VHH binders against Small ribosomal subunit protein uS2c (rps2). Designs and how they scored, part 2

Target 1, 281 residues: Small ribosomal subunit protein uS2c (rps2), of Bigelowiella natans (Pedinomonas minutissima) (Chlorarachnion sp. (q06j20)
Amino acid sequence: MNFELKNFNTIRINKNQTILIKTTNLENSSKEDTYQFILKMLKAGVHFGHKIKKWNPKMSPFIYQKLQGIHIIDIIQSYTYLKKACKLVYSKSLTDNYNTFLFVGTKKQSPIPNSIFYHASRCNSFYINNKWLSGMLTNWENTTRSINTLKYLKVYQKTNMFSKLSMKTHSIIDKKKNRLEKYFGGIQNMTSLPSTVILVGQHNEITASKECRKLGINNITILDTDCNPEFVDLFIPANDDSSSSLNLILGELQVAINIGRQKFCENLKTWKNSSSILKQI

## First folded at step 6 (VHH; from b6 with T106R Y110H)

Design e3
Fold by OpenDDE, look of step 8:
Structure e3 (fold): chain B 281 residues (1-281), chain A 121 residues (1-121)
Amino acid sequence: as target 1 above (281 residues)
Amino acid sequence: EVQLVESGGGLVQPGGSLRLSCAASGFTFSDNYMAWYRQAPGKGRELVAGIYSDDSTSYADSVKGRFTISRDNAKNTLYLQMNSLRPEDTAVYYCARDDYTWGSYRYTDHWGQGTLVTVSS
């Protein structure tokens, strides 16, 4: 699909189709900047949903139109919800107590696991991108035990004692460590439940979503046209099958988190400096 | 223009209660993170409580269970209900807005003038 900028209100998707962009509800300092970003989203394929037959009817309010057998997501809503999500994660990152983010996406043979790892890592966040094991959050004690075992084994393998073991024993320990790392590696430093879960691939991560709901953990989910918006607190209607779409959305979230953390650090420095000066007087 | 105006400060006895208000204008109140800070004499400014756009809240450990932050979006007003006040709660309390600037990858914050809370017997 070719995208052509016509004016602030319209974008051509192909030779015969034009999307009218309703910008009346866009609250940005610069309309042009907003428009350019929306164009960027379109270029990234954020608006491409699934085949028409695969849709969840509950996503109807977020579907703009049908095009060549697929649903087109309302890109304005995608933008609006993304912006809202970014503001939220930014604000959550402003405080030490609420700055734990868990990125979740495990769908195999998809770009999701790699995107999850990539963006979670860039904002020093936690991630699960291999497999969600039932009870990871709701049975936090067990999760903690697994994490501790992983940490223990990692240290143990670096000791002289480990080097004295038989090859068979080495293999057993290594297999155990590798298995734990596979499932818990992305959360090995998570000491408490996350304050916010960012979830990609709702169908594959329904257990994670349910656990978040049960525990009252804020869940931000990228929702494609085949998803259920009732399972999430905040969602971003968007293509969840494209690497480019995911990277754009997760990238914006990641940057917002980092900026919030920077502000937090700045605040801490200011508070410390003020306290120090007063002590010297 | 963003404006934040605090009110409700005053003198209160230990164990007493006080409710602070912050009238906000010049921005979409419901979409923004709002917070209360305080600065005691001879100390640095510290975060007391915050309320997120999803209406969830956070508190400093020192005020947990005693203070409650809330908002009325229809009135564009932020509140801080302070119960079981202690002498160490004596400070100037500030209302603040902290917003992520979309697109520019920056943040903006605004502060009120502050309101003095004195807890003394």
Scores: ipSAE 0.758, ipTM 0.900, lowest interface PAE 0.6, mean pLDDT 90
Fold by ESMFold2, look of step 8:
Structure e3 (fold): chain B 281 residues (1-281), chain A 121 residues (1-121)
Amino acid sequence: as target 1 above (281 residues)
Amino acid sequence: EVQLVESGGGLVQPGGSLRLSCAASGFTFSDNYMAWYRQAPGKGRELVAGIYSDDSTSYADSVKGRFTISRDNAKNTLYLQMNSLRPEDTAVYYCARDDYTWGSYRYTDHWGQGTLVTVSS
């Protein structure tokens, strides 16, 4: 009992709730910085899972305890997996030609679609936040046709020829363009299959997950206590219901991607400078 | 503390093969993006191949199908198998580690001393 307390820190959530965090999984020299980040995760509610009866038993290694009828996710594992995911997306972003990121989350009446849009937009990445259409990636040729049609209609609607069409024809074209924008707007500038897909809401995105596995595309998924870890390549055990939890996790991934893209740009400048020196010699 | 030591370079005929090795120490090898870069005489450094922490790989277009990057996490060793070598592959090859310092939001890279590969008739 007492030796286990030696290896723990306590973090108070509020006056009535305290969570004991096992510190043996933390690096010694960064213990205070790690603690402050874990406190940030706790304040964001990353550790709040679903009701106990809705859990998937395969998530049991990632559950810390039961509290007031819900499972509490092991925040140390959330931290560790988020760190690994950030390192991975950083390294993937070092080469623009090979590293296209696609954020996916379509669950209606949840913070997921808005969080997906916000963070993908801020790291030069693509998103699907309305509806995943079967074959979106596995039938890339058809997806590309839909993207090209959307781009065509956007330009066509600005032409003088369009202005001269009947009102019925205006309406038909506008409806088609709006439907394509709804499903493909977030990927309209995506010229190739993504190298990495970030998924939120596993139950709503099973088709997307399966397409990624079939194509060998890296799949990073936020897994709540009612999810199956066997369907994903890399996951972050975390609350997927709250805006604050999602924004913290997706925000860290966004920053890691941006830093890797900055390193890519610095490498390109170094290459150009070396070439220009040689030209003058 | 971080050390990267390349070996396996040498002189080879066009169409031949070489296998480069990079012995790594001073960091958690499996958690890191590892890469091979090369620098030909009179040219800048270019990325040749990379291997990510999930063991997925990427290659420069100029070496796809001819070079294979791999690693052995038990031996902390990065490899580059180079087949069908061409005179334009002549360069000093560098093993590199690139790491994201999560928390500080910065990156750190380390380079070996390099190993010379010469492809000549």
Scores: ipSAE 0.470, ipTM 0.801, lowest interface PAE 2.1, mean pLDDT 81

## First folded at step 8 (VHH; from s31 with T101E)

Design f2
Fold by OpenDDE, look of step 8:
Structure f2 (fold): chain B 281 residues (1-281), chain A 121 residues (1-121)
Amino acid sequence: as target 1 above (281 residues)
Amino acid sequence: EVQLVESGGGLVQPGGSLRLSCAASGFTFSDNYMAWYRQAPGKGRELVAGIYSDDSTHYADSVKGRFTISRDNAKNTLYLQMNSLRPEDTAVYYCARDDYEWGSYRYTDHWGQGTLVTVSS
């Protein structure tokens, strides 16, 4: 599908369809830059929703139109909410309480798990991309126990004691370690509950969403047309089935996190230097 | 132009209370993270409290339970309610905005001129 920017008010989606962009709704200082980014989002397929019959009526305000049996998401709202989400995660990353981010997406046979891993890793964040186990957050003690067991087994396997064990015993330990790694590997260094959860694939992650709500953990979710906006604190209406869409959205989020963390580090350096100078006087 | 103007500072006795205000202009106040910092004589600047765009808050350990940061988006005003003040709270207090610049992958911060808070018997 070819996309072109016709003017400052209209983007052509295909040969027969054009999206009218209201410039008054764009808060960006550079209209051209905003349009270019929106074009990029369109090229990435961010605006493609699900089949019309699969929609959640609560997503109606975020649906732009129907096209060939598919809902088209309002790309301007996608942009606006993405921007808002990035500002929020940026600010959350500025605090000394190294706000921990947990990326969650476990939908099998989808690009979600890989995208989650990729972007969480790039911003040194935690992730769950295999399976959400009930109580991962609400029963943090059990989660911590599992994490500790994983850590223990990893260390144990490097010892001389492990080398003296039978092949059968090795196999048992390996299986246990591998299982724990599979479910907890992405959170093995998480020492406290996350401050913010970034969630992809709401239907598959409803338990995670509920746990976040129960614990008062901020939940940012990519919401497709089949999702429920009532289960999230902040959401980004967008295609959650496309690798390109996910990479664009999660990419912007992880970059914002990294920039916030960088600023935090710079601030710390500045404060330390100031204190050092004062000690020398 | 972004402007931040602090007010409400003054002399207060230990155990007293003071409310600081910061009048903001020149940007969309509700969309921005806002914070209070302070700088005591001979010390570096330190974060006191912050409030996110979702109205969640965070505090330095030294002020937890005593200070409350809040905002009125309709008035474009940031507040810091300071209770149970201590001599060690004596400082110039600054209002600050931190903003993520979308598209440029940069950040900008702005500071007010500060307001002096003196806690003394």
Scores: ipSAE 0.827, ipTM 0.929, lowest interface PAE 0.5, mean pLDDT 90
Fold by ESMFold2, look of step 8:
Order: structure tokens, then C-alpha cells, then sequence
Structure f2 (fold): chain B 281 residues (1-281), chain A 121 residues (1-121)
């Protein structure tokens, strides 16, 4: 057939299956741009959840269907929540709330730690991608002390006094510095608590999520079908096992942060220039 | 069409109080960052207070403890309660919306026409 049904678009999800997307559920006056982004999300595999047996029933509102023994996440909800998250991080990044973002994802043998490092680095943000130590945020005084020790040891290791130490003392200091770098390297320049924390996954990051809730810090969490959405403030239902899915989602957050930072700088320049003009008068 | 209409300005004595309102329409009010700015005679616009879509707030240091920003999502109305007013608070106060067009990577500002607040004996 050479015609398309009004208000519907089809998306091929594999060789033998297609999905009809009802365009009236989209929150956009430019329906073609929204449709193309949803296609990009589907191509990245954002919609592939876990095996049906591993699901959490509380994710039921975010599941579209079952396919070959796994749950398929409702891609329209993934889109909607990603949009809300991007708008939020943009607005946080354009105000004088220190523009401090912390990306967290520590699941070993997954694409999560590398994706976290990659995207946080590209929006001048902080990260924890090895292990979340209990109290990293709720015991900020102790965390700051550890950060300062790390910075000190990095400078100390370059001194001639260090080179003169015994090999045993050298090894002890190296081990201490390497441990601190592993856990605190991504936050060594973080001077205050973050305004927003971006978490990937729930099971490995439950302690971080609890600390954010205790401190009143907004967290944005990427949740798969085996997670409980009742324990998060804002979440994005999405595949957290695929590098392409994670990079798409974290990439959009990265861009939103950068745009807000640029606008904040532009606003400061406008205020400065107005003040300078008045001084000339 | 996005519309922002401020009201509640006027003349008040030092130490007095005013409550500004901003009626908003033409967008999803609860999803947006909303803020109050002010512009004193001969000066640029300066941020006074803002409220994020998650209802957290922030204030300029000069107004902390005296001003309170709030909103009513059911009425699409932004408020600024101003207490302990000082002559230096004299300015035109603007309601503002800052929106990020996700997907196109653009942002859009919208401003009200402003409401004058004069603090003078």
C-alpha cells in the first residue's frame, strides 16, 4: 500500500513485528520530530526490559507488552519522562544553584560505569562509577576530608621527599592514594553537595538513592522492569543493559545541562554589560 | 500563546508587605521553571526568586528571609510574597518563564509586562 493511516505511524521492532504508535498520545505540535526521536529510541533498544520472571509488578504501568519472554517498556512513557528530566536539568543548570550535577552508576560488568564517566565528563559534571560508599553525601564532612587527602597525596607523590621514602612506605602511600582515587576521583573537585543526582539502576544504587532522599536532593533514575518505581523521585523507564540505550538517555541529559550552563553564562554577560553601561553614564 | 500577567504592585511604606501574582496561560505550568525578576530604574533585570518544576526554590541573597516564591498549579498562578520591604526593593517586577524545547535543543523566554513596586515613605 502507498498510503499511511492518519494519526498512526508504524515502527518495525524486528524482522517480523511492527508497532502502531497513536500520534494523538504525543505531547508535541511537531509530531514528525517526536516520531523520529521515538524511532531513535527504539533503534537504541530503550524499550527492551528484563525477562518476565524478574519483573517488579509495580512497573506494570510502564510495560507495553510481552515479547519472546521479556517485557517491552512503553516507549511513549520513556519519551515523556526523558523530556521532563531534560527540562529539569536544564532549569537547574541555568540558575545560581552552583550547577552541580553528580552521575552515579557502579554496576560491574555492564556498560553503566563507562557511560557514566563519558557523559559526566562531557558536561563538566561529577561522577561516581566504581562504588558508592555509605555516607558519601550524608556525611559530607568526612567525604570532604577524604577528597582533601586525595588531593594532598597527589601533590605529595611528586615531591623529592616522597622519592626518598622506603619502598614499604612508598607502597602504603600508593595504595592509599589509589583507593581514594577509585572512590573519590570523580568528585575531587566537588566543593558542595550536588543539586541533582542522576542514577543508573536501582539495585546497585539504593544507598545513593536513600541518601539523596534524606538530604532533599533531587534524583533522576533510569529504571528497568525489575525495579520499584515507588522509591524514586523522578525516573525514566528504560533499558539499562544496552550501551546504545544508556548513551542516548545520558547524552540527552548531557546536552540539556550544557545548554543551560551556556544560557546562564549569557545571562551573566547581559547583566554585566547593562551594569557597565550604567557606570559609563 | 504564552501569556504572563502580573498584578499586585503598588506604593508601600518601608517595612510593609505586598503580594504579587502572575496569571499564566498557554503552556503546561507545572513542567516549567518560573521566576520573578526585577528592574530598578537605570539598572538591568536581576533575578529575585525562582521555583523549579520539582517545587524547589531559590532566592537572591538580598531577599532571603523576606520574600517567598510559591505557585498554585491548579490555578496556573505564580506568587511572590514580599515582606519587610525596603526602598532598595523599588523596581518593576517581572514574571518569567524559561522553557527548554527538548529535541530541537532550543530555549525560549517569556516575560510579563511587569508590575511596579514602589517602597517610599
Amino acid sequence: as target 1 above (281 residues)
Amino acid sequence: EVQLVESGGGLVQPGGSLRLSCAASGFTFSDNYMAWYRQAPGKGRELVAGIYSDDSTHYADSVKGRFTISRDNAKNTLYLQMNSLRPEDTAVYYCARDDYEWGSYRYTDHWGQGTLVTVSS
Scores: ipSAE 0.536, ipTM 0.830, lowest interface PAE 1.7, mean pLDDT 81

## First folded at step 10 (VHH)

Design k5 (from f2 with G50A S53N)
Fold by ESMFold2, look of step 11:
Structure k5 (fold): chain B 281 residues (1-281), chain A 121 residues (1-121)
Amino acid sequence: as target 1 above (281 residues)
Amino acid sequence: EVQLVESGGGLVQPGGSLRLSCAASGFTFSDNYMAWYRQAPGKGRELVAAIYNDDSTHYADSVKGRFTISRDNAKNTLYLQMNSLRPEDTAVYYCARDDYEWGSYRYTDHWGQGTLVTVSS
């Protein structure tokens, strides 16, 4: 109830904590819907950054405060940037075919690889969740050859000719197929370079980011308090260590992509039918 | 109310140039998706060029290198510079805006009335 609080809504993080949300960044006509979504983000832990000593000072504009030894991310900015990112991937889905999105996140011993797989699969998109091999995009010809080899081996292992091979040859082929599946399984249906790449875990994915920059491919990155915002095109300041935070953010991107794909498909149907009814010379 | 008004269409000889304009009102122009579509006689409507919320662009293969989409956020105006025009470019050209309403998970689109471009000898 003090003087500083007169200009802000207060949302309690938990029983012993209070966070301020500046209402001047929220549209007046949608205030209740926005408030409910921000509560959902807070419950998911989107605002919990890393320990203060691990921070990158360039993230200072996106940090609200420190609390119990960690930085707290400005949830209003997380909301604002997530909204912008969702509008962008919707628009890309509207004009690009369904082969345009690649989700990347390979940090072992974290929820990132599983969240990447889950959400990319649910919006007919591609993913790399094990390891980014140098040149996966910049050496696309070689990547395509690896994809074709994987597809061939998956069919070949089902043939009678394969069943007649020695156990040693079985093992060699199985190991090669499993290695290719590990690295290329998530992109085996990708016939051209993606137009948009969604990255989680900036420090683990610097090679992927560099390849996107070389190729002029759009890059959307989830940035925690230990990341550098100067190296990305579009970012969402958010907790990248919590499965609930990642699933909220990637889930919103997944839905935006699916809605854009639905619109694209409906446009194609509508425009074909218009052409068909005009039949004149 | 969202309004889109196209202008700049007309008759042009093959190899010529035109610049289409689309005056926009009723929404925040600078970070919105905008696009040009066209509908040729006997064909369905197709995307020609788009400018995304982050100012990146996309072009149909048939117009790459010949057409340039741009916008002037101070004037709320979208442009399509069309060079090296071909008879196949003859169509009604439409300015379009599409908005994703994130909170409701719905979309709305808006279209201009169109401007005719005819490329013929």
Scores: ipSAE 0.612, ipTM 0.870, lowest interface PAE 1.4, mean pLDDT 81
Fold by OpenDDE, look of step 11:
Structure k5 (fold): chain B 281 residues (1-281), chain A 121 residues (1-121)
Amino acid sequence: as target 1 above (281 residues)
Amino acid sequence: EVQLVESGGGLVQPGGSLRLSCAASGFTFSDNYMAWYRQAPGKGRELVAAIYNDDSTHYADSVKGRFTISRDNAKNTLYLQMNSLRPEDTAVYYCARDDYEWGSYRYTDHWGQGTLVTVSS
């Protein structure tokens, strides 16, 4: 699929298809750069929704058109909301209180789990990409207990005592550790509730979404054409079915988090230096 | 040009109240993270309160329950309502903007000139 920028208002998708870009919500200062990024998003497939029959009518404001039996997401809105989300996570990572991020996406036989792991890891964030267990956030005490058990077992297996156990006992411990690692491995270092949850695959993660709402935790969700925008504080209308789309979106969020954290560290250094007696020498 | 101009500072007795304002210009106010900082004599600048892009707020522990940060996007103005003021709240208060330039992977910050708040009997 070839994309060409014809002007600041029109993008050609192929020889026979043109998308009119709505410029009303775009800043004038860097139109060329903005459009280049939009092209990048299009190339990544961010605008591809689901089949026309598989949609939530509440997503209609974010659907641009129907094309060959598929809903096309308004790429300008995708851009706008992604930008907003990036600014938000940046600001959250900038504050003097260390804000934590939890990436959530567990849909099997999809690119979501791998993308979640990849981007969460790159910004030293937490993740759940295997299965959401009911109460992971709302019953934090139990979650903490599970995490502690995992940590304990991991250490125990490295001891001489472990080597002296029977094969049967060894197997039991190993199975338990592996199970805990499978579900809690991505949050094994999470000592408190996350400040922000980034969620991919709304239908599969409805329980996670509900728990976030109950606890007042900020939830950023990628919403495809089959999703419900009413359940989310902040969302990004976008394709959640392709690796390329997910990597672009989650990649931008991850970078924003890292940049915010970097600035936070710089600020700390500045504060330390400003009070340093070395300035008096 | 980005400008931040604080006002509303002054002398107040312990237990009193003040409302600070920050007039912003030169950028899209509603899309930006805004914050109040303060610097007491001999101390470093510290975060007092912040309002995020989603209008959620954050407060330093020392001011929780007493201070309220808010914004009027129509007026491009940031506010800090300060109640139950204490002598330890004496400081120069600064309005600040911090913006992440998405796509360029850069950030910019701006500060006002500050307004002095003195809490004394």
Scores: ipSAE 0.596, ipTM 0.854, lowest interface PAE 0.8, mean pLDDT 89

Design k6 (from f2 with Y105H)
Fold by OpenDDE, look of step 11:
Structure k6 (fold): chain B 281 residues (1-281), chain A 121 residues (1-121)
Amino acid sequence: as target 1 above (281 residues)
Amino acid sequence: EVQLVESGGGLVQPGGSLRLSCAASGFTFSDNYMAWYRQAPGKGRELVAGIYSDDSTHYADSVKGRFTISRDNAKNTLYLQMNSLRPEDTAVYYCARDDYEWGSHRYTDHWGQGTLVTVSS
């Protein structure tokens, strides 16, 4: 689909379809930049929801229109909420405590697991992209034990002692390690509960969402037209089935986290330098 | 233009209370992280309290349980309720905004002029 900006209020999706973009609520220094980014979102397919029949009525405020049997998400709201989410994760990452982020998305046969891994890794964040095991957060003690076991087995396999074991024993240890790696590999260095969870695929991650709520952990979720907005603190209405859509959204979040962390580091350096100067005086 | 104007500072006895206000303008207040900082004489500026756009808060250890940061988005005003004040709380208190610039992947911070809080018997 070719998208063309006709003016500051109208985007042409194709020869026969025009979307009116109401930007009255967009306070940006450059309207042109905003529109260009919205075009980018449209090109990435962010506005494509699910089939009309596969929807949650609670998402109605975020649905712009029906088109050829699918719901079209209000791209302006997508933009607005994405911006808000980026500001939030930025602020969380720049504070005096090193806040951690956990990316969660485990839906099989979807682009979600790979996207989760890719963006979490790029901002030195943790991730769950295989399967959410009940109690991962609410039973943190058990999770910690599993992580420690994984770490232990990894080290053990590198020792001379391991080489002296029978083939059968090797197999058992390897299977256990691999299993733990599969489920806990993305959080093997997580030493405390995350400050923020970024969640993709609400239906598959309902347990994760519930645990976040129970523990008061901030949950940012990408919500498609089939999702429930009442289960999240902050959400981004958007297509969660497209690699391009996910990469755009998670990419922006990841960059915001990194920028916040950079600022945090700069602040620390400034503080240390100032203290050093004061000690010399 | 972004403006932050602090008020509410003054002289108070130990154990007393003050409420600081910061009037904000020139930006979307509700979408931004806001914070209170303070600078005592001869010391560096330090974080006192912060409030995120989701209204969650964080505090310096030295003020936990005594200070409360809050915001009124309708009034574009940031508050700092200070209870059980101590002489060591004497400082110039600053309101601050820290914003992520969308699109440019940059950040900007803004500071108020500060308001003096003196805790003395």
Scores: ipSAE 0.702, ipTM 0.880, lowest interface PAE 0.7, mean pLDDT 90
Fold by ESMFold2, look of step 11:
Structure k6 (fold): chain B 281 residues (1-281), chain A 121 residues (1-121)
Amino acid sequence: as target 1 above (281 residues)
Amino acid sequence: EVQLVESGGGLVQPGGSLRLSCAASGFTFSDNYMAWYRQAPGKGRELVAGIYSDDSTHYADSVKGRFTISRDNAKNTLYLQMNSLRPEDTAVYYCARDDYEWGSHRYTDHWGQGTLVTVSS
């Protein structure tokens, strides 16, 4: 008889690879629902880190083992931190339907920019998926001026005065508008600083992370094994290179945001109607 | 079983102060959004103040600068310090927990029985 097996469940990753899940580390939830979600995370490849040579030693507490030349992220910690992040964004969205979420991920030739656009768009949130310009948040006044210029040029390009300009002037204005759309299109309707920023990766987004800390804006960051966890408020240790991993994680955050917005709207209707009835005496 | 028990209500004169407490049990207190709501007689329930799991806070406009929400995770207790009380603050005050049921993609909430605060005149 093996006393230690009492606290473990086994999840098979493939024919030659199996991991143990220590059930005593799971929160008080249905063990079957938790088990099924962890299987979904494993199928999405959430646990695959970078090559061992590329790691940051400060990620050591979040690495489960080394397999075939790469680090394997501790899936239980990925689950736990994702759950905490979802609860947080739900509660932030619950208390104000105008709470602004900003999704940031700019790593070129990766699934990150497209995943950021897809999920932010589906929860009425904003995004930066091309390049983070220094001062986008800390110099908010300049950022709003750039946003207003973009909006102006979009309207101006539809006027009769624009259609009569020279070919050279057309090209100059088109280039300026396209540049502004590239950098500011995802935030053109953002009227104030965001309340929460969701970052994918660290190396390309270090400036954004520093601006959030300077301004006291909460950030939630998806960190792979080559990142430094000391620079983030809340992080999710996870594979940030796989489309399926990113879409699972960002999808759960998207759903949590939408459910909180739904409850906020329901609460407003219930309490507003009660107050209105009282005033109508 | 989730339990929320409010205390500290009472009768106070305008300009006075009260401190409300909410003893909590049956859930992971530090991981949850906690809030105070109030309901005056014949009126709808309204949010007064909330505290997120990252300890940031927010307040209704009518109480900003006068009320302070806080919590002690070691004691599993939520607090509302109410200063400069006004007659319009008269209400039953409720402690509330709101949680996201992550596995089911749904929400749950729990409410205390309430504690009456009366600010006369």
Scores: ipSAE 0.584, ipTM 0.844, lowest interface PAE 1.3, mean pLDDT 81

